# Miniprotein binders against q53ft3, part 79

Target 1, 195 residues: q53ft3
Amino acid sequence: MFGCLVAGRLVQTAAQQVAEDKFVFDLPDYESINHVVVFMLGTIPFPEGMGGSVYFSYPDSNGMPVWQLLGFVTNGKPSAIFKISGLKSGEGSQHPFGAMNIVRTPSVAQIGISVELLDSMAQQTPVGNAAVSSVDSFTQFTQKMLDNFYNFASSFAVSQAQMTPSPSEMFIPANVVLKWYENFQRRLAQNPLFW
Key: E = the ipSAE of ESMFold2; O = the ipSAE of OpenDDE; V2 = 0.75 times the mean of E and O plus 0.25 times the DockQ between their complexes.

## First folded at step 9 (miniprotein)

Design wa10 (at its last look DockQ between E and O 0.64; V2 from the best seeds 0.68)
Fold by OpenDDE base, look of step 9:
Structure wa10 (fold): chain B 195 residues (1-195), chain A 97 residues (1-97)
Amino acid sequence: as target 1 above (195 residues)
Amino acid sequence: SDREELIILAKWAAILLRKALELARQGNTERAKELIEKAIEYLRRIEKLATTPEEEEIVEQAIEAAQEALQLLEQGKPDEVEEILQEAIELLKELIQ
């Protein structure tokens, strides 16, 4: 009923059920993971009035699990992306998995899904910045890409006095690249989905 | 597949019954009844998907247990519901294992 996806890894569709209402995915080598996608498999939705609270756990310095609420999945939002890379130094919160003896390996983190009533979920507060906005993520990625390109291109810039004759090569004035960059930035700021 | 659907439905039904039990303990009898009723709906769907006599029997017993729990709540006996709901949940676990 639930899936877990880490980029570059096989999708997990078989969670360990640790209680009637609790499911766990193991994430080996969690230190290399930046984002996790949790989603419903789309076969049968949550019962009416229910959803899933999504938790992340990592071992602390003592090897004890630290659980943090990442966010939620519901019938209205059947998938969510969470950033977990910045959570590794955080403090644990109250969590529904504390009483469970879950076998853990030091290098393995876990994603826990607790199926709960929606009204109960509304009382829970996820850790800040764990939930990733698709629009924000896209904008950030695009900006980084643009910056990378501009920096790369500009690193090859030479003055006319520094130029050596190369009749087989075409040269683009640096100002053209800059103007393109500025125009693109403006368009992106106006509408991140302008493309 | 029908089998996969059966398993998922059974898991949801078990969750509903567990939540109903928790609500009953909290004195939220009306909401507990609602969840049990929904669980029964899922159980009826499972019944239609059952392919073996054993599965049919398990589902039937679970329905009976859920209905009994519902009746007890209607009678104002929430304290007696725990054992019955737990039984129903265990029956459902047999379907998913």
Scores: ipSAE 0.771, ipTM 0.916, lowest interface PAE 0.5, mean pLDDT 88
Fold by ESMFold2, look of step 9:
Structure wa10 (fold): chain B 195 residues (1-195), chain A 97 residues (1-97)
Amino acid sequence: as target 1 above (195 residues)
Amino acid sequence: SDREELIILAKWAAILLRKALELARQGNTERAKELIEKAIEYLRRIEKLATTPEEEEIVEQAIEAAQEALQLLEQGKPDEVEEILQEAIELLKELIQ
């Protein structure tokens, strides 16, 4: 359902589901993290009228979680970049994760996603400077990915005379998709807005 | 894959039913019914994806529970709907595992 990306780290695609409507990603060594990307996986969107409120949690001096609302992901904004470097000393906000059985250690922060009705989300105010960018719609995000893939694959286009007899047709090597995936993953980890 | 799609649909359906239960507790019966109807749509999509007898039985029971919850809400019996919605949610959790 959701993905979480930190520059220089592997993409996390398997959130810990802590309730029907609540999902958590662990962020070990969170002190070294400045930005986090939260995004929707796959092609099955939120149900109509629903979206996700995104929270950041870090442990206080006693190891107790301090949660702050970063912003939202919705069908119209299916990915977002959040700055978290300035949040680690702040006070918490109202949040839905306070009664969760979530295991934590002093050096591990968490990203929480609470699936909520859009009406409920419209009344929430994120902490300042958390959101760095947004995608206007899921369609626009996926179109950017498709354009990037098309341009990459096109740069490797060869005539059929180089692979199979059929010189009026173009082919791509089978491994181009894998090369694109690996390169895209690396660049996304460095800068989610690189296109 | 079909299994991955089934799991995601089941998670969405469970969320819809949980929110419907919360709305019913608040007396917002019409919104609760809307969410249950949407959950049933997701359950019918799951039914088309189910490939084992266990999955088929679970989704059939979840559909029946959700339909019963709709009828109870139409009859003005929200206290009776809470147990049947919780049952449907637990069936969906079993489907996901």
Scores: ipSAE 0.621, ipTM 0.852, lowest interface PAE 1.2, mean pLDDT 77
ESMFold2 (binder alone), look of step 9: mean pLDDT 87; pTM 0.880

Design wa11 (at its last look DockQ between E and O 0.62; V2 from the best seeds 0.68)
Fold by OpenDDE base, look of step 9:
Structure wa11 (fold): chain B 195 residues (1-195), chain A 97 residues (1-97)
Amino acid sequence: as target 1 above (195 residues)
Amino acid sequence: SDRETLIILAKWAAILLRKALELARQGNTERAKELIEKAIEYLREIEKLATTPEEEEIVEQAIEAAQEALQLLEQGKPDEVEEILQEAIELLKELIQ
């Protein structure tokens, strides 16, 4: 029914069902995780009028679970990306998993999905900045990639006076790379999905 | 696969019945009935996917339980629904395991 994805890790498609309406994924070594994707597997949608509240749990200094509402998945939004790296210092909120004896290890965080009525979900307030806009994330990623490339390429830049003859090599003027970069930035700013 | 579909439907049906039970406890009888009716729809689909007599029997019993719960709600007896819905949920768990 649900999947959980951490970049660089195997996708999880088998949640632990801790109640009829509650599912849990374990996230080992959670401190190294910046983002998590929660998604429906796409076989059968939520029943009409229902969705999933997505929670994150990490152990506090006392080893007790701290649960925070990250956001939601629904039939209209069957996948969501959440930033969890900044949540480690947050206070716990009311959560539906508190009464459940979930076996925990200190290095393991959890993603909990509570299937709820949409009306009930509307009354819940996710922690701030946990939900990542796909467009914003993509733009940021692309920008970082562009910057990385430009910096990499520019690091090889030499003046004509510094050039040593290498007839077997092709050289690209730095200004060409710069123009490309500027044009790409402009297009990206206009439409992040211009390709 | 059909089996995977059956399991997922059973899980959703169980969730619906659980939510119906909670709503019934809260006095939201009409909404509870709606969820039970939806669960019955899922149960009917599960019935079509059942491949063994045991599965068929379990699904049939779950449908009966759900229908009984629905009748009780219609009769204004929400307090009596809990046991019946719980029974239906347990039956569905048998399908999932």
Scores: ipSAE 0.757, ipTM 0.910, lowest interface PAE 0.5, mean pLDDT 87
Fold by ESMFold2, look of step 9:
Structure wa11 (fold): chain B 195 residues (1-195), chain A 97 residues (1-97)
Amino acid sequence: as target 1 above (195 residues)
Amino acid sequence: SDRETLIILAKWAAILLRKALELARQGNTERAKELIEKAIEYLREIEKLATTPEEEEIVEQAIEAAQEALQLLEQGKPDEVEEILQEAIELLKELIQ
């Protein structure tokens, strides 16, 4: 249903569902993270009239979780980039996660997504500078994601002379990834919201 | 896949029913009925995707429970809806597993 992406890390697509309407991603080594992307997976959107409130949690000086509202994802804005580097010493906000029996590691931050009625979300105020400008941040992050994916895939490339036989395994030519990367960059430059 | 689609629809339906239960507890009966009606729409879509008799039975029971909850709310009996909606939610959790 939801995905979570941090620059330089593998995308997370398997949130821990802690209630029917609550989903959590763990962020180890959170002090090195400056931005996080939260987005909707798949083709089935939120039910009409609903959306997701996105929270960030980190341990305070006593090791207790401090939750802060970052912002929202909705059918009209299904992906958002949040700056979290300035939040790691901030004051907590009202949140729906503290009453649940969530297992926490003291040195790990979390992203929480609470599915809520849009009317309820309209009454919530995110921390002031967590959300970034979507168009510029989306383009910048997407370019870095494309570079990262291409470098990752390229690190596994081998020539035909280096191939180890594997009759049960499927392969793709390396140039297919390059063609996809170049096409995606072109389309993104022409229309950052083409997807 | 059809199984992945069924699971996502079941999760959305469960969320709709949970929110309807919360609204009913608050006395917001008309809003609760709207969410139950939406959940039934999701359950009808799940019914189209069900491929085994067990899946079909589970979704039929969930629809019946949701319809009974809707009828109780229409009769002005919101206090009687809790266990029926919780049963529907548990049926959806079985379907998700």
Scores: ipSAE 0.656, ipTM 0.864, lowest interface PAE 1.2, mean pLDDT 79
ESMFold2 (binder alone), look of step 9: mean pLDDT 88; pTM 0.882

Design wa12 (at its last look DockQ between E and O 0.60; V2 from the best seeds 0.68)
Fold by OpenDDE base, look of step 9:
Structure wa12 (fold): chain B 195 residues (1-195), chain A 97 residues (1-97)
Amino acid sequence: as target 1 above (195 residues)
Amino acid sequence: SDRERLIILAKWAAILLRKALELARQGNTERAKELIEKAIEYLRRIEKLATTPEEEEIVEQAIEAAQEALQLLEQGKPDEVEEILQEAIELLRELIQ
């Protein structure tokens, strides 16, 4: 029914069912995890009017689980990316997993999915900055990459008057790099997935 | 596979019935009925996927339990629904084992 993906790790497709409406994935070595993807496997969708509230649990300083609402998965949004790296110091919220005596090892976090009515989900407030738009993240990354490259290349720019003869070297005019940069940014702005 | 589909459907049906039970406890009888009706739809789909007499029997019993729960809700007896819905959920658990 549900899958969980961490970059560089095997996909998890078998959640532990801890209640009729609650499913849990274990995330070993969670401190090394920046993002997690939660998704429906696509076999059979949620019943009409239902979705999944996605929670993250990590052990606090006392070893007690702290649960935080990350966001939601629904038939309309069957997958979501969550940033969990910044949640280590977050305050715990009310969560549906409180009654579960889940044996935890200190290095293992959990992703919990609570299947709920959509109306109930609408009343819940995810922790800030946990939900990552894939498109926005990609755009931001690409922009940073472009800026980094441009800045790097520009740092080597010299005027023709400053050039020393080097017949063995090829030179690219700075304006060519700039034009490329501008064109790429324009395309990216139009469609972040233009390739 | 058909077996995988059966299991998933059973899980969804169980969830629906659990939610119905919760709603019934809260006095939201009409919505509870809706969820039970949906669960019955899933149960009917499961019935079509059943391959053994044992599975067929379990599904049939679950349908009967769900129908009884609906009847009780219609009669204004939400307090009596819990046991029956729980029975139906247990039947579904048996089915997915």
Scores: ipSAE 0.771, ipTM 0.916, lowest interface PAE 0.5, mean pLDDT 87
Fold by ESMFold2, look of step 9:
Structure wa12 (fold): chain B 195 residues (1-195), chain A 97 residues (1-97)
Amino acid sequence: as target 1 above (195 residues)
Amino acid sequence: SDRERLIILAKWAAILLRKALELARQGNTERAKELIEKAIEYLRRIEKLATTPEEEEIVEQAIEAAQEALQLLEQGKPDEVEEILQEAIELLRELIQ
């Protein structure tokens, strides 16, 4: 349903579901994180009339969680970049997570996603200016995902001399992946929304 | 995979039914009926993806429960839907595993 990405880290796609309509991602070593990308995995979108409210939580000086509304993801805006570097000392906001029977680690920050009716979301006000410009954010997100995929796939590359026979498997030459990567980058530079 | 799609559809259906239950508790019967109708559409899609007799039986029971809840709301009996909607949600949890 949801993904969470921090630059330089592997994408998280397995949120902890703490209620039917509430999902969390843990952010270890959160003090080094300046931006977080939250996005829909894209297999099946939100039901019509629904979307996701995105929250950030960090432990205060007493180890108690402080939750702040960052913004939203919807079918019309399925990914967003949030700046969190200025939020690690801010005031909390009203939020749906503090009453849940979940085990929390106060030394770890969390991203929370609450699935809600769009009408309910329209009455919520995100903290500060956490959201980054959507056009540049989509381009940066897409480039990061492209780089991540290419680096991951390349880490499995072997030369033909290094291969062992595996007749039950199909293989793709590494240059096909490289050519796709270069073509995709070219198309993205010409039209960031061609996908 | 089809199994992944089935699980996601089941999670969306469960969320729709939970929100419908909350709306029914608030007396917003017409909006609750809309969400139950959407949940049934998702359950029909799950039915087409089901591959085992166990999955087929679970989704059939969930559809039946959702239809009963919708019928109770149409009859003006919103305070009677809680148990049947909770049953439908629990069936969807079984389907998710």
Scores: ipSAE 0.655, ipTM 0.860, lowest interface PAE 1.1, mean pLDDT 79
ESMFold2 (binder alone), look of step 9: mean pLDDT 87; pTM 0.876

Design wa13 (at its last look DockQ between E and O 0.65; V2 from the best seeds 0.69)
Fold by OpenDDE base, look of step 9:
Structure wa13 (fold): chain B 195 residues (1-195), chain A 97 residues (1-97)
Amino acid sequence: as target 1 above (195 residues)
Amino acid sequence: SDRERLIILARWAAILLRKALELARQGNTERAKELIEKAIEYLRRIEKLATTPEEEEIVEQAIEAAQEALQLLEQGKPDEVEEILQEAIELLKELIQ
């Protein structure tokens, strides 16, 4: 029913069912994890009017689990990316997993999915900055990459008067790089997935 | 596979019944009825996927339990539905084992 993906690791497609409406994935070595993807496997959708609240649990300094609501998966949004690296110092919230005696090892975090009515989900508030828009993240990354490249290239810019003859080298006018940069940014702004 | 579909449907049905039970406890009888009715729809789909007499029997019993729960809710007896819904959930658990 549900899958969990961490970059560089095998996809998990078999959640532990801890209750009729609750599923858990274990995340070993969670401190090395920045993002996690939670998704529906797509065989049979949620019943109408239902979705999944996605929680993250990590052990606190006392070894007790701290659960935080990351966000949601629904039939309309069957997959979501969550940033978990910054949640280590977060405050615990009320969570549906509190009664579960889940044996935890100190290095293992958990992703919990609670299947809930959509109306109930609407009343829940995810922790800030956990939910990552794939489009926004991609745009930000691309922008940073572009800026990095432009800054790097521009640092080598010299005026023609400053140029020393080097017949073996090819030169690209700085304005060409700038035009490319501007065009790319424009395309990116119009459609981050234009390719 | 058909078996995988059966298991998933059974899980959803169980979840629906669990939620119905919770709603019934809260006094939200009408919404509980809706969820039970939906669960019955899933159960009917499971019935079509059942391949063994044991599976057929389990599904039939679950349907009967769900229908009884609906009747009790209609009669204004939400306190009496918990046991019946729990029974139906347990039947579904057997199906997904």
Scores: ipSAE 0.770, ipTM 0.916, lowest interface PAE 0.5, mean pLDDT 88
Fold by ESMFold2, look of step 9:
Structure wa13 (fold): chain B 195 residues (1-195), chain A 97 residues (1-97)
Amino acid sequence: as target 1 above (195 residues)
Amino acid sequence: SDRERLIILARWAAILLRKALELARQGNTERAKELIEKAIEYLRRIEKLATTPEEEEIVEQAIEAAQEALQLLEQGKPDEVEEILQEAIELLKELIQ
């Protein structure tokens, strides 16, 4: 039904359903996360007249959850990027998750999705600077993913003289990674939505 | 797969019925009826995807409960729909399992 993606991490596709209309993803080590992508997984959209309100929760200094409305996903906007880096010390907001009985460590935050009527969502106000425009957000997220991939892959680069034989491993020349990186950056700069 | 589609449709139907129950509690009977009608549409789609006698029986019972709730709201009896809608929701939760 929903997916959650953080740069440099595996996509989460198995939200915890905590109520009929509420779904949660855990974000361990949330202090290192700056952006989160929330998106719909399947070909069966929200029912007409409904959508999803997206919340971010982190533990305060006393371990109590602080929930903030990030924004929305709808049939017309089925994927959104949210900036959370500035929210890790912000004030809480009104939210529908209540005092949920979910065990959480101090280093784990949550993304909550509440399925709502669209006219109810129209009355909700997200916290400032949380939602990033889809064009700017996808470009920034994609650039960070490219940088992360290049840095990771290049950390395994070795010269021919430094190679250690390993029959169970395949190797690629480092310049292939660089060429891919340069080509992808160019295409992204020309059309952030080319993919 | 058809099983995955059935589960998603059942989740949508359960959500629609939960929201309808909340609207009925608030006295918004016409909007509650609208959501129950939408839920029945989803239940009909689930009926087409059901592959076992157990699934077919569960969805049939959910449709009957939703239709009874709709009829009670049309008769101006919103106080009587809560247990019926809750029963339909619980049937859908069994189907999702």
Scores: ipSAE 0.624, ipTM 0.851, lowest interface PAE 1.2, mean pLDDT 78
ESMFold2 (binder alone), look of step 9: mean pLDDT 87; pTM 0.876

Design wa14 (at its last look DockQ between E and O 0.60; V2 from the best seeds 0.68)
Fold by ESMFold2, look of step 9:
Structure wa14 (fold): chain B 195 residues (1-195), chain A 97 residues (1-97)
Amino acid sequence: as target 1 above (195 residues)
Amino acid sequence: SDRERLIILAKWAAILLRKALELARQGNTKRAKELIERAIEYLRRIEKLATTPEEEEIVEQAIEAAQEALQLLEQGKPDEVEEILQEAIELLKELIQ
């Protein structure tokens, strides 16, 4: 059903099924891994209205798994690349694997895939350092950034009559760009997918 | 192969029925029925791929269980579907083996 690929390693196509809707791949020597690709196998996609939430887990200093949401795979985006190098010291996130009593071998992390209803997935927030390779996400981010800037700047517009040189010309105070930039950066730092 | 396709369809059907059971427990009867109907579509595809009497019997029993669960939800009896859906899920696990 799923595949997992790390550069320089053989592709894994035989996930360990730990529940009807939960699948796991082991990543030995995970500290040397910076990126992982997760993708759908075969010709039978997710059932309509469903998709997969993808998690990364590493053992903490006590040997307990720390699960972090990386992102999603769906019928519309059946393959994704995730950056995990920054997550090996990251905070845990909300996840459906918490009922699993998993004891890890040292230096072995896991990729977990939980099959979920799309409505349930919409309520999940990936960790902020995970990278995604999606042109649609970049395009939407860029468009939302442009829309946000235009709306913010336009709210400060004044008529030329107030400045007296040309009544039909509008002006924007010079600091509007800086205010927009600071606000957008703050929101992006809080939620990289806020757009 | 047809056997590999049968197994994948059975895994998806089992997931659909598990999610339907969870929705029925929450009182979300409409969504539970939708997922059971989709699971039945998968079961009918499995039926077309089945090649042994054992596979045919298992999928027929799973379809009957799923259809009974739909009828109970239509009658406003969501509390009575849990064991029936669990039976269908266990039958699908036998197909996967």
Scores: ipSAE 0.644, ipTM 0.858, lowest interface PAE 1.2, mean pLDDT 77
Fold by OpenDDE base, look of step 9:
Structure wa14 (fold): chain B 195 residues (1-195), chain A 97 residues (1-97)
Amino acid sequence: as target 1 above (195 residues)
Amino acid sequence: SDRERLIILAKWAAILLRKALELARQGNTKRAKELIERAIEYLRRIEKLATTPEEEEIVEQAIEAAQEALQLLEQGKPDEVEEILQEAIELLKELIQ
């Protein structure tokens, strides 16, 4: 029914069912995890009017689980990316997993999915900055990459008067790089997935 | 596979019944009925996927329990629904084992 993916790790497709409406994935070595993807496997969708509230649990300084609402998965949004690296110091919220005695190892976090009515989900407030838009993240990454490249290349820019003869080297005018940069940014702004 | 589909449907049906139970406890009889009716639809689909007499029997019993729960809700007896819905949920758990 549900899958969980961490970059560089095997996909998990078998959640532990801890209640009729609650499913849990274990995330070993969670401190090394920046993002997690939660998704529906696509066999049979949620019943009409239902979705999944996605929670993250990590042990606090006392070893007690701290649960935080990350966001949601639904038939309309069957997958979501969550940033969990910044949640280590977050305050715990009310969560549906509190009554579950889940044996935890200190280095293991958990992703919990609570299947709920959509109208109930609408009343829930995810922790800030946990939900990552794939498009926004990609755009931000691309922009940073572009800026990094431009800054790097421009740092080597010299005027023609400053140039020393080097017949073995090829030179690219700085304006060409700038034009490329501007064109790429324009395309990116129009459609982040233009390729 | 058909078996996988059966299991998933059973899980969804169980969830629906659990939610119905919760709603019934809260006095939301109308919505509880809706969820039970939906669960019955899933149960009917499971019935079509059942391959053994045991599975067929379990599904039939679950349908009967769900229908009884609906009747009780219609009669204004939400307090009596919990046990029956729980029974249906347990039947579904047996099905997914």
Scores: ipSAE 0.774, ipTM 0.918, lowest interface PAE 0.5, mean pLDDT 88
ESMFold2 (binder alone), look of step 9: mean pLDDT 87; pTM 0.875

Design wa15 (at its last look DockQ between E and O 0.64; V2 from the best seeds 0.69)
Fold by OpenDDE base, look of step 9:
Formats: sequence, structure tokens, C-alpha cells
Structure wa15 (fold): chain B 195 residues (1-195), chain A 97 residues (1-97)
Amino acid sequence: as target 1 above (195 residues)
Amino acid sequence: SDREELIILAKWAAILLRKALELARRGNTERAKYLIEKAIEYLRRIEKLATTPEEEEIVEQAIEAAQEALQLLEQGKPDEVEEILQEAIELLKELIQ
């Protein structure tokens, strides 16, 4: 019923069902994982009034699992992207997977899905910054790329007085790059998907 | 496939019954009843997808168990529902195998 996707890895479509309402995916070498996608596989939606709370677990320094609520999947949002790379230092919260005797290797994390009533889910608070908006992530990436380029180009900027004649080279005024940068940022702010 | 659909429906039905059981334990009888009714709806769909006499029998038994649980809740006997709901869940697990 659920799938789990890590970039560069095969999609997982067979969760371990540890209870009637609980499903678990193993994530080997979890330290190399930045993002995970959790999604519903089937055409049959959640029963009315139900959804899935998505949890992440990693072993702490003592080898004990630390579970954190990442977010939710629902009929209205049948897939979600979560950032897990920054969660290693997080404090564990109460979780529905406490009774799970899952043999864990130190390098393996887990994604847990607990099927719950929507009303109960509404009372839960995900860890901050785990849920990734695709649009926000794209905007952030683009902004970082633009900043990187601008900073790189600007580092070569020299005044006309500092210029050494090089007839074989073409020069672009720094203000042109700046104007381009500003225009691009404006367009990005208006519509992150303007292209 | 029909079989895949049957399995998914069975899983959802089991989840519904489990949640009903939890609610019943907490004294939320009306909501538990509602979930059981929904589970029965899923069971009826499964019944239509059943291809073997064994599957048909299992589904029928699960429906009966769910109906009995519903009746007990209506009678104000939530404490007696747990065993019956658990039985229904176990029956559904047999379908998923």
C-alpha cells in the first residue's frame, strides 16, 4: 500500500507490516540519504477519515532507536518528501513504534507509517523542517546556484583602472551580471517555475 | 489485479477494525461502531472479489464477527467486543497471506 523512494536507489514497494496499522521500510546506509519520498502505491485510498503519520528512526549513540514524526500522507496528499539528513541530533518523541523489536544494524534507519484517524493526526506536531515543499526546495536551490555564480563572477571584478590590456579577451561589465541576477531573482520570486 | 485489490481491501478492513477496537476501549462507542460499519463495507467488496470457497468462507466469518461486535456495542457491552474484533482481524490476516 505504501512506497518509499530514495534518490539513486530502487523504489521500495513492500513495507514490513509490523501491526495491522503500522508499516516499516528499512533504509540502509541512511547517513548518505538527504531526502526520502513516501507515497501511496495503490489506487485504493485511505478509508474515509484516515491517513498516515510518517516517522523516521535512527539509532542513537546507545544503539536505541530514536523516532521522530516527519509528517503525513493523506488522500489529499498521497505523497510527501522529507529531509532526513539533519535529524541525527534530534530528540526523540513519543512514537507508536515503541514495541517494535526490530533487529537493527547501526547503519540502517527506518521509515515508519502509522495509519491513524485524521483527528488524531491533527494533534501531532512534526519535527521542524522535515517536510519539504518541492517548490520551496527548488527555489532554495536556484537561489543558491545564482548566489554561487554571482559570487564567483564578482570575485574577478576589477576596476577599469586596474585592468591590464588584453586585446584577445572580451570583458563583460559587472553591472550587466548584476542586472541579470536581479532580473532572474525577480522572475523566480514571481514564479519559481517560470521556465 | 483483483487479487491485489482484495489484499489491499483486507488490510484496510483490518486497520478499521483495529481502530474500532481501540476506540471501544476508550469508551468512544459511536465512533467505534462507525468504523466497524465501514469495515463491513470493505468486507462486502472483498466478498465480491473472492475467487475460492475458502476466501468466501473467511470473508463471511469476518462479516459475522464484525456484525456481532457492532451488536455488542449497541447493547452497551464494549468489553466483550475486543475478542470478536480480534478474531475478525485474524481472519483478514488469513486473506492477506
Scores: ipSAE 0.759, ipTM 0.911, lowest interface PAE 0.5, mean pLDDT 88
Fold by ESMFold2, look of step 9:
Structure wa15 (fold): chain B 195 residues (1-195), chain A 97 residues (1-97)
Amino acid sequence: as target 1 above (195 residues)
Amino acid sequence: SDREELIILAKWAAILLRKALELARRGNTERAKYLIEKAIEYLRRIEKLATTPEEEEIVEQAIEAAQEALQLLEQGKPDEVEEILQEAIELLKELIQ
């Protein structure tokens, strides 16, 4: 249903479902994270009239979770980039996760997604400066996402001598991935919003 | 796959029913009915994807429970929908597992 990506890390696609309408991703070593991407997976969107409120949680000095509303994902905006580097000492906000003691370990934060009615979401106020609006920040984040994809795909590279016959499996030459990666980076550098 | 699609549809249907229950508790009967109607649309899509007699029976029971909840709300009985909506949600959890 949802994905969560931190630059330089593998994408997470298996949120912990903590209630029918609430999903969480763990972010270990969160103090090194500046941005996080939250996005919709799959082909089945939110039901009509619904969307997702996205929260960030970190442990306070007493080990208690502090939740902050980052913003939203909806069918009209199915992915969003959030800056979290300035939020690790902020004041918590009202949140729907209740007394969920999911974060008990130092250096592990969480991204929470609460599925909500759109009119309920319209009355919520995100913390300031969480949403990324700078083209330079977008470009840097996108380049790190591209590096992550390339490193992941290249980790499956094998030489032709190492291949086993698999007639039910399709293969793509590794240089196709390299050519795509280089071309995409050039287009992104020319216009970060070309996609 | 059809199984993965069935699971996602069941998760969305359960969310719709949970939100409908919360709205009914707060007296928002018309909005609760709307969400239950949407949940039934998802349940009918699940019904088309079901492949075992057990899945077919579970989704049929979930549809019947959701329709009963709608009827109770139309009769002005929002206090009586709690258990039946909860039953429908638990049936959907069985499909997910």
Scores: ipSAE 0.665, ipTM 0.865, lowest interface PAE 1.1, mean pLDDT 80
ESMFold2 (binder alone), look of step 9: mean pLDDT 88; pTM 0.889

